VH-VL binders against q9h9l3. Designs and how they scored, part 176

Target 1, 176 residues: q9h9l3
Amino acid sequence: PRKMVAIDCEMVGTGPKGHVSSLARCSIVNYNGDVLYDEYILPPCHIVDYRTRWSGIRKQHMVNATPFKIARGQILKILTGKIVVGHAIHNDFKALQYFHPKSLTRDTSHIPPLNRKADCPENATMSLKHLTKKLLNRDIQVGKSGHSSVEDAQATMELYKLVEVEWEEHLARNPP

## First folded at step 10 (VH-VL)

Design n32 (framework fv_nivolumab)
Fold by ESMFold2-Fast, scan of step 10:
Structure n32 (fold): chain C 176 residues (1-176), chain A 124 residues (1-124), chain B 107 residues (1-107)
Amino acid sequence: as target 1 above (176 residues)
Amino acid sequence: QVQLVESGGGVVQPGRSLRLDCKASGFTFSDYDMHWVRQAPGKGLEWVAHISYDGSNKYYADSVKGRFTISRDNSKNTLFLQMNSLRAEDTAVYYCAKEGYYQSSAFLRYFDYWGQGTLVTVSS
Amino acid sequence: EIVLTQSPATLSLSPGERATLSCRASQSVDDYLAWYQQKPGQAPRLLIYDADNRATGIPARFSGSGSGTDFTLTISSLEPEDFAVYYCQQYDNWPLTFGQGTKVEIK
């Protein structure tokens, strides 16, 4: 089977009134949850809103952060040719300005068997924190200091592993 | 300039069907989850249905589950609500509503823009 | 489901006075809480999101505070245009729910 990684990004607000979501941190973990990449990333545009309660990003993290173009190149080298797992992963790829093939993408917010294991309706888009609590009995994204993208990526990989065998079989019979 | 314009409301008898449309402009429609919210005359707001940005996930309030179907056409920037087996209790102004900004693993389902609403009256 | 209770049901105040509106959740919603203003015959208008962030174009007299189960919307000095119904909404969990509303009316 192909190598598999999990990704989670944090965004800050740029553009008018901070309405544009720009990449400001990216974490990538391997199948076992070991960190392959974790860097603060400097957006090319002025940061209007750090969104700290969600992102965990503060002004101090932008000092000597990796410029977007450089970080993007590093991240894409890790993702290319691998199965990439994420939660609402479309948003991560949007922030990276990157297209990853759907055949190699796994979105834990869109896996009906995972919701079923959590006793949630198959078609509801459940948050990472709620699925992690129900299935792994673990609290993530706690407090007001912001989310840890490492913690989120690790939880995402663990959630996917709960349905990996049955979901990969489903995808083999029903290619995306 | 974001706009959401609902249409399709009207007077309909119990047990019949009606389809509501919501035309979006001023933002990249295909990037955002969309919702329907209703308000009965003189009452408060009630969330009705959700659809993900790509249409793959759909979720409904228990009061409409099995009777209403939400859908979208991203090529036409249009959101739909197909309402079947209508009841007097479904009488309300129906609003389409857009979610706010996105984060990767957090769903921020507040509504930064609303349509003007379309009135659905279910009466005999 | 998460129930949101707004109090008081009605606030009768004069222009220039401070309005304080309460929203209490039956369980923690963290900071996943928004406030809307609605005038007769109009759609709701977003005022506050993520508990304390003012939406674009909303005057500085509007502020939100709180977290978990207890939330407050404050209007520091009422203008004539502020007499309306105000709703809170949680988005921590499904189904999305709204409070029953607080009507702010002229005394």
Scores: ipSAE 0.813, ipTM 0.921, lowest interface PAE 1.1, mean pLDDT 93

Design n33 (framework fv_nivolumab)
Fold by ESMFold2-Fast, scan of step 10:
Structure n33 (fold): chain C 176 residues (1-176), chain A 124 residues (1-124), chain B 107 residues (1-107)
Amino acid sequence: as target 1 above (176 residues)
Amino acid sequence: QVQLVESGGGVVQPGRSLRLDCKASGFTFSDYDMHWVRQAPGKGLEWVAMISYDGSNKYYADSVKGRFTISRDNSKNTLFLQMNSLRAEDTAVYYCAKEGYYQSSAFLRYFDYWGQGTLVTVSS
Amino acid sequence: EIVLTQSPATLSLSPGERATLSCRASQSVDDYLAWYQQKPGQAPRLLIYDADNRATGIPARFSGSGSGTDFTLTISSLEPEDFAVYYCQQYDNWPLTFGQGTKVEIK
């Protein structure tokens, strides 16, 4: 396995009217899709909106959740120095209050060759669900019980692997 | 509070160009994908174009593809729509619209805030 | 392109009555559906998102339901300010599309 991981975070709404997205779960998988980290995370602020339809997070998950500061430290130890793959990954980094170098970041929502392979417009921002269906013939994010950040991270890694050789060559010639 | 204020509308002849501006305030503009939506007089809503938070991804309705260009300046909290080769059927009120959340690897592209709209009339 | 069909085109009702508005998609949009209210000369206002989630400041008399291809907006008891045009919108896939609208008018 390369020094490459994929990440997906779940957020809940905090702050005025629940408009702030606060980290409440994080999943990290390795190159082969094995889980390296998967924990519920307790935000330091009052949760106004669990966003359960999408996040899958309920009050019961917060009872023994890892406090944000502790979880953040654990997550950053895994991410530091690695190539990190995600889908619209800037949202995950924002929730982590973390800056990851662009040279080591891979965002599957912003890789034109991936869209091209899926017969999608190259410059449209496509959902993880649609890219996974078109390219892997797999339905993810099914049902109304919320999404699995493990499933999303695994799908994201598999999508990246489809364009890895081409995209790494592109980045080597056109450093970000 | 969140505000979106459009400007630049007016009367223009077919084949000419016009640029619309949308000034945003009350939220972190650089975090959100932004859209233009239009409405012809007495008709329904039609999605026109999107631009990603960083400006790298842009997508257009087939009816405007090749003629309209969406852009943004995050340092000025401003969204733009450059409209070239205007046609009578482009006559509409143009709305600047803010996208909802990105949540759990899903783009929630409902529009939680809209500008007041700016009228573009294309006539001879 | 996903086509949204709203019915009826016009709904004539009196204040205090229940309004039920339909939106049908040509293919599944899961729960990626929103409802907007528009009054003459005004921008659309978000009412419901994610099929059944009421937007901030929207009165409890407004509710959304449905999933997949069949969606309903319900106004449990019409107030005078509720007489307007209502649009559904899908955001499951590109291009983003709206229904043609349902006008709720005073009988």
Scores: ipSAE 0.782, ipTM 0.912, lowest interface PAE 1.2, mean pLDDT 93

Design n34 (framework fv_nivolumab)
Fold by ESMFold2-Fast, scan of step 10:
Structure n34 (fold): chain C 176 residues (1-176), chain A 124 residues (1-124), chain B 107 residues (1-107)
Amino acid sequence: as target 1 above (176 residues)
Amino acid sequence: QVQLVESGGGVVQPGRSLRLDCKASGFTFSDYDMHWVRQAPGKGLEWVAQISYDGSNKYYADSVKGRFTISRDNSKNTLFLQMNSLRAEDTAVYYCAKEGYYQSSAFLRYFDYWGQGTLVTVSS
Amino acid sequence: EIVLTQSPATLSLSPGERATLSCRASQSVDDYLAWYQQKPGQAPRLLIYDADNRATGIPARFSGSGSGTDFTLTISSLEPEDFAVYYCQQYDNWPLTFGQGTKVEIK
């Protein structure tokens, strides 16, 4: 059996008109929801848009933030060889400039049985907020000051655990 | 800079098929979910279909389920809408639309860029 | 399905006047709301996203406000090019839905 972790990243806008998403915070939790990593991360390029409504990131968080290159090394040491759970996780991996094997990746936005349990269309990409409300009866991403990547990673792990047995069996029969 | 260019519209008889293409440029096409939105003559906007960045998830409006198929070719930066069993009610200008960026486990499904639209007329 | 109701259906004003357009949702959409402008023969153009963020290139006279179920698009002083149809759109839940539109026309 492989160890399993859940990840959620926050991005800020860099590049022309702030259209590039650069890593600015990362949270990783273990199977039980305990925090293994949670750091603000300083992008190597100028931040054009903090996207604070969603990211919760402000200029003060960048003052003592871990530089991207160092944070990336720390994060990859935690992820390597583990099953990594996330929601629309390809965005997190892109922000990390990291390739994680598809066989060890679990994306709760692309698991038909999870949508089925939530009485949602199987092939729709449902938000983490709605799946968590329907299946865990819990409100996340509340308020105007940005989302908590710790809260999102914890919710993501709990959602995956609801379908873990059937989804791992499916993947064993239908390798990616 | 960002462009979405649609093609394939025309006049077709009820029950027939038509395929729409949307060529994207000026952004990393393979990073974004893409949508089709239509507008009947003199009416408002109606969302039609969504496809995820990798093509694995496809979702449709109830009015087109089972008849329309959305697909994409990321190597060619092209979005498609295959329309089968066309009805008079499908007559509309069809727009391809780019989704906003993904942020903090939230899908920001506003449309920051739209194609020029291609007219589909279903009549005898 | 979340229904968006826009009011008024038609707003008749003169250049230089303030326009205030309403969009009401049948249930809360938090801040997941966008506004579009459409001129005859053209594709819609994004004006506002996340309820109050002005899209790049959009003049400062356009502003959005509101949260939950009640949203407003304000044009502080109408220019001739602003006479168009305006649509709101929610993206909080599937299916994605648009309001029926408000036509801003010259008095």
Scores: ipSAE 0.759, ipTM 0.906, lowest interface PAE 1.4, mean pLDDT 92

Design n35 (framework fv_nivolumab)
Fold by ESMFold2-Fast, scan of step 10:
Structure n35 (fold): chain C 176 residues (1-176), chain A 124 residues (1-124), chain B 107 residues (1-107)
Amino acid sequence: as target 1 above (176 residues)
Amino acid sequence: QVQLVESGGGVVQPGRSLRLDCKASGFTFSDYDMHWVRQAPGKGLEWVAIISYDGSNKYYADSVKGRFTISRDNSKNTLFLQMNSLRAEDTAVYYCAKEGYYQSSAFLRYFDYWGQGTLVTVSS
Amino acid sequence: EIVLTQSPATLSLSPGERATLSCRASQSVDDYLAWYQQKPGQAPRLLIYDADNRATGIPARFSGSGSGTDFTLTISSLEPEDFAVYYCQQYDNWPLTFGQGTKVEIK
């Protein structure tokens, strides 16, 4: 069986008026929720907006942050050849400037059986916070000081495990 | 300069169909989820539908579900709303709206840019 | 569905006065709340997003505050161009919903 990991990234605003989303933290956990990677990442461009309410990133986190080019290499070595689980994961791959094969990608924001278990409309893209509360009875992303990408990656893996058997069977019969 | 330009509005009888187009420019259209929002004359705003950046996922307000179909053509930077089985209560100005930025684990579905709107009048 | 109730329905004020507009949600929306301004015959314009972030190009006299269920839009000193209808919108849960609007009109 292929190894499976879950990823969650945090972004800061760079470029004109801070409207470009640049990678500033990445967390990767294994199937059991153990941390494989968790680093603050220094964007190559000037940070205009830390987006701290969501990202949890502050100026002090950038002091010892890993430069983007180095962090990207480390992250891609972990992801390559593995099944990668994420929530709205397309945006994480975009921030990484990375293409991951669709056949090895699992997006918990687009798994109809998961929404069904949560009593949510199958085609509504639900937030990680709402799915985690409904299905795991756990509050994540609490407070105003930003999100923990480790907590988010762990929750994402646990959510995927709730539908793993049926979803892998679906994908085997309906390859992406 | 971000622009959204709606077209296709007009007067139509109940039970008929109409298609609205929204032409986008000034941003990478294929990176953003897009929405339709409507406003009946003299009334407030009502969210209608969303389509994901790649067109693979769509969701609708209960009032239009089964009658309206949202779609997009990323090669033409165009968003569509196919409106079938129109009713008098569908009379409204229809706005094409762009989502704000995405942040990991948070969907920020506020609308940073709106089109000027196109009026649809359903009248016998 | 999350219901947003705006109050008052109408504010009659003079230029130079402070305007405070309320938006109350039927359940918590955390900070997933935006404010829009709409003038007659025009599309809505984003003023505030994430409860308290001022959108690009919006004058400093506009500010948002609040979290959870109670939100306020403040205009510190009304300019003639600020007389308009204001809407709040939540994006915490489906369906996306708007308040009924507060009209700020000249006294």
Scores: ipSAE 0.799, ipTM 0.916, lowest interface PAE 1.2, mean pLDDT 93

Design n36 (framework fv_nivolumab)
Fold by ESMFold2-Fast, scan of step 10:
Structure n36 (fold): chain C 176 residues (1-176), chain A 124 residues (1-124), chain B 107 residues (1-107)
Amino acid sequence: as target 1 above (176 residues)
Amino acid sequence: QVQLVESGGGVVQPGRSLRLDCKASGFTFSDYDMHWVRQAPGKGLEWVAVIYYDGSNKYYADSVKGRFTISRDNSKNTLFLQMNSLRAEDTAVYYCAKEGYYQSSAFLRYFDYWGQGTLVTVSS
Amino acid sequence: EIVLTQSPATLSLSPGERATLSCRASQSVDDYLAWYQQKPGQAPRLLIYDADNRATGIPARFSGSGSGTDFTLTISSLEPEDFAVYYCQQYDNWPLTFGQGTKVEIK
């Protein structure tokens, strides 16, 4: 078995009218939910829209943030060779400008047994908030001051652990 | 400039099939979940179906489940809706709609761009 | 499914007046709510998303407010082109649902 981590990223809007999603925070936790990485990240482009309602990021967080190129190197060093768990994780990988092998990627927004356990339609892409409430009886992403990527990464790992045995067996018989 | 162009609508008899196409341009099509939304004459909007960015997940409104199939071809920037076993109550303008963003582990499934719509009339 | 109830069904006003449109959800949708404008023969146009965020190119006279179950779309001073049907939409949970619409018509 390989080492397993969970990741969650926060993005801000850059480019024309803030339409480009650029990495501005990344949190990585281990199998037990301990934080391995949690840094604010300075995009190389001018931030047009902080998207604070969702990201929780404000100008103050950018003052001593780690530049994107440096943060990316640190993050990829942690992810390489590990099973990486996330929710709609392709968005995180896109923001990191990174390719992670499908065989080592676990996306909790696309695991039919997890939806079934939550009494949700197996083919619907459910939000992390709803799956966490239904399966862990825990409220996350509460309030209007933005989400915590640490909280989201921790919830994502806990959700995956509920179906880990079943899903790993499925992947062994049906490699991606 | 984002543009969605539907085609394939027309008049069909009950029980028949019809396929709708939606050609996308002006954005990275393969990055977004795509939806179909319909509107019966003189009525409000009804969500019909969604397909995940890579085609791996598909979900449908109960009213069309088992009869309609959503699909996409990312190499051609095209979204499809295959409509089988059509009923009179499927008569509507069908809109192709682009999802908003995925942000902070939240799906923001508002529709920032819509096609012009294509009319499907199911009548005998 | 989450039911969205819009009120009033029809709002009869004159140009220059303030329009206030209500959308109530059968259960909390947090801030996962959008507003659309639709004119006859046209596709809906996004006005507001995330309850209070104005979409690109939408005039400042349009504003959204509210959270949870009670939402409001306000048009501060009606222009002739604003007479249309307005729909709210929730995206907190599946299936995605729309309100029945409010028609803003000239008095």
Scores: ipSAE 0.773, ipTM 0.911, lowest interface PAE 1.3, mean pLDDT 93

Design n37 (framework fv_nivolumab)
Fold by ESMFold2-Fast, scan of step 10:
Structure n37 (fold): chain C 176 residues (1-176), chain A 124 residues (1-124), chain B 107 residues (1-107)
Amino acid sequence: as target 1 above (176 residues)
Amino acid sequence: QVQLVESGGGVVQPGRSLRLDCKASGFTFSDYDMHWVRQAPGKGLEWVAVINYDGSNKYYADSVKGRFTISRDNSKNTLFLQMNSLRAEDTAVYYCAKEGYYQSSAFLRYFDYWGQGTLVTVSS
Amino acid sequence: EIVLTQSPATLSLSPGERATLSCRASQSVDDYLAWYQQKPGQAPRLLIYDADNRATGIPARFSGSGSGTDFTLTISSLEPEDFAVYYCQQYDNWPLTFGQGTKVEIK
């Protein structure tokens, strides 16, 4: 009976030579793909590299962006107590400086039945774009303009729904 | 300063085993997926294996699958490659390689740092 | 498996000349492409990542361009230390693959 949401974050480069990944956008969608949260987030440190090709973030998006501390509080209120779906979701949690219980975490990059449906090796960590193309016949993350975290969160939820019944039964029999 | 130091290479007979170690320093080892890449004498680079940040997931090139096992000990900042049933074709310099920065929506599996390599020669 | 074909196999040039190295993928790799330099007896050194981002400490004379299947590494004016083997690498899909290398040698 727990509610389920999907999350996707975008990072920018901060710190020495832009090598630190700092949260700069977060999108959260509900089970049906409706947007619950979508904000640009201002890192507390100077942005060295916008990583625009992947993040889709440009300098103008930082104008009136929500400060990290405030955004983090808003996001954690949405995630707490819910089943959270993501793709390589440990990176999102790392950027949020947040620990979410493994029992309530679903990582579509590490669900063997999903790889099986896509005719991919079960132990290979496949990209969101490849799984989405193979299983949903949709192109996401196209071109050099950067990714949409809303689009990525929506695709992630739809991918999880393809294996939800099977995977929840597996987790009930094999708790993490 | 990021450093990766390989050890364990040497000359071994076909069918034998060898373990390679890679000691990491200068970064938070437990935050990064780690790879092994090899290079046969006078030849190009060949990707061998990857292990994710917490060791829960491992993937191998078809040429080594079933014979090699990648592992890590995050408490010791050490990456391992256990090489079983060695063949002459496994003769190569083996490099430990670190992935670049992480991004939630993209897997960026380029290698920003490499060890100096350790030579494995399978001969007799 | 995605095959990367580098051309030419050998590029013979003099110091001060421009070097243009090609890497072609058998299918689209978007911008998931890196370039490495390797000198004899040394580990590879990252030059370019994400098709056109210069790695830390890499001189401005090195630049990358391209997307999809066609990629180029350009060295605007060769220095003596630039004579080496150059490899491209894709990270769009498994297995990770490298090109066979282009050797830049003194004419």
Scores: ipSAE 0.781, ipTM 0.911, lowest interface PAE 1.3, mean pLDDT 92

Design n38 (framework fv_nivolumab)
Fold by ESMFold2-Fast, scan of step 10:
Structure n38 (fold): chain C 176 residues (1-176), chain A 124 residues (1-124), chain B 107 residues (1-107)
Amino acid sequence: as target 1 above (176 residues)
Amino acid sequence: QVQLVESGGGVVQPGRSLRLDCKASGFTFSDYDMHWVRQAPGKGLEWVAVIWYDGSNKYYADSVKGRFTISRDNSKNTLFLQMNSLRAEDTAVYYCAKEGYYQSSAFLRYFDYWGQGTLVTVSS
Amino acid sequence: EIVLTQSPATLSLSPGERATLSCRASQSVDDYLAWYQQKPGQAPRLLIYDADNRATGIPARFSGSGSGTDFTLTISSLEPEDFAVYYCQQYDNWPLTFGQGTKVEIK
């Protein structure tokens, strides 16, 4: 079995003017795209801005949401020791208040071979939506009711699989 | 209070170099991609360059590629633009601009805060 | 590159009137569109992001609408401080691009 998972987090705005990004949902999928974790998460601070256009989070989702400290413990148990794939994944780790080793982190927003396959400049940070459309011919993040972190995590894993062999060989020769 | 303060603008001859600085305060600078946007006198806005939150990625408009270099020092909360081989067409007010939030695997590259701008005049 | 075309180039109106500004994209930008206000000698100020979300501190008289290629900024009743140049900006794809601007001037 591959010790590899993909993660995508949803954040809501807390703090003054809603400028702090607080974790409100996390989805983790395995190599084959099966869901290992998907929970709404209750921030410890008052939610000022649900950011629903992108997050898909609404007040009703907070009613039975898992408290942040409990959810964080569950998530970290899944991530620890695994290769974790994400898109601009530093944002997810920040929301989790977690450090994951760079040697075990794969960020599909910064893998030059992936951009090359998409006919995009290697140094342009492309959105998950654009890479998924270009390389998988699939539309994700459709509509105005918010994104699915499950869909985003699944797409992220599939994108990584397109360059996995090439990129793992590169990392073996050029350790981070 | 979020503030971005540019400095380094001035009058330079064609073919010369100039460096612009942008000092940030009031937010966690190391969490955000940062941009330079310029505006020629009496004209509209033109995007110039972006640098990733940790400095590992940089991308430029075709008009400045190979001549301009964007960089940052997160320990000093400072963004830089090194402008080489300046041309008359580079004459503009240069703004540093803070990107919006990264949210749900979407890069929200609107600019929620701008500096006051610094004027660069390239003239013989 | 995605070209944004703003119309009209100039709107001559009086305080209290409604202003409607258009921004057309050469290809779909989904909801990745922002509007800025710029007064002479000042930096642009964010008004609207994600096509229809008002930025913090922006008065309720400002609203955005549209999706895909056709976008509108509406000012329901012009105040004296609203006479300025307005720019749209797309952030769906690289390079980031702005419209050429619409000047809202006092009649």
Scores: ipSAE 0.779, ipTM 0.910, lowest interface PAE 1.3, mean pLDDT 93

Design n39 (framework fv_nivolumab)
Fold by ESMFold2-Fast, scan of step 10:
Structure n39 (fold): chain C 176 residues (1-176), chain A 124 residues (1-124), chain B 107 residues (1-107)
Amino acid sequence: as target 1 above (176 residues)
Amino acid sequence: QVQLVESGGGVVQPGRSLRLDCKASGFTFSDYDMHWVRQAPGKGLEWVAVIRYDGSNKYYADSVKGRFTISRDNSKNTLFLQMNSLRAEDTAVYYCAKEGYYQSSAFLRYFDYWGQGTLVTVSS
Amino acid sequence: EIVLTQSPATLSLSPGERATLSCRASQSVDDYLAWYQQKPGQAPRLLIYDADNRATGIPARFSGSGSGTDFTLTISSLEPEDFAVYYCQQYDNWPLTFGQGTKVEIK
């Protein structure tokens, strides 16, 4: 079958009053959870708000960070032609200024069988934290030091693997 | 210059239907999950419904489930709430509300902008 | 559902005084908590999000603190326009819930 990767990005606030979400870290893992890419990324605009409680990003991480245009090229090389798994993955694609084909995109925040397994309402968009706790019995995104995009990407891949066979069969019968 | 403008409120008898509209401007409407929040006269705030940025998922408070339908038209920057089988306890000011900034792994469902509200009165 | 309890129900103070408002959650909401101000006949106005981030245009006298189950909104020196009802809201889990409100009224 096609190669599959999972992605998670972190954003910082740029633009007026820090309200624009700009890419500042990206992690990509393979099917087994091994890290294929993990870099801090320097936005082209001034960082107004590091959003450290969510992003885990601090000023020191920007010192040798990869410039956005270079990082984007590296990331798109990894994603192109692959099945890409993410949680609320449309946010990651927005930050990357990238459009990935829907037929090759898997969003663990929008898979009804996954919510069903977690005893959650099928139509509720559940957080990665809550699904991981209910289905993998693991606590992620703990504390106030920010989230690890590696940890989030790994959890996302593991969640998808719980419904992979069922969901791929569904998609084959009901193409997007 | 984000604006949310509600319309469609009014006085209606129990058991009837009403549709609320919310026109959005000043932001990329199709990038955000949108919510309806209501407030009964002299009471606090109650979350009613949410719709995903692309319209694919809809979720409701238990008090309105099966009676209300949230929808959106991204080409017109408009959010809707179709209210059927209205009850006296649905009497409230209904607010259209926009989620805050997006972050990849965290859903930040606080409301940075609200409409002015539209009053729905259900009376016999 | 996560229940948010605000205290006190009513806070009677004079302009220039410090206001301290509490919000307690029935279970941990991490930092997924916001504060809103509402004046009669108006929509709620976002003051604080993510427990301690001041929203755009909100004066520096407003600050939020806390995490987990115990949260505080502080107004360092009340201005006449600050007499209003204040609501906390959690967004850690569904359904989204609000506290019952604290009314800050002029003494």
Scores: ipSAE 0.810, ipTM 0.919, lowest interface PAE 1.1, mean pLDDT 93

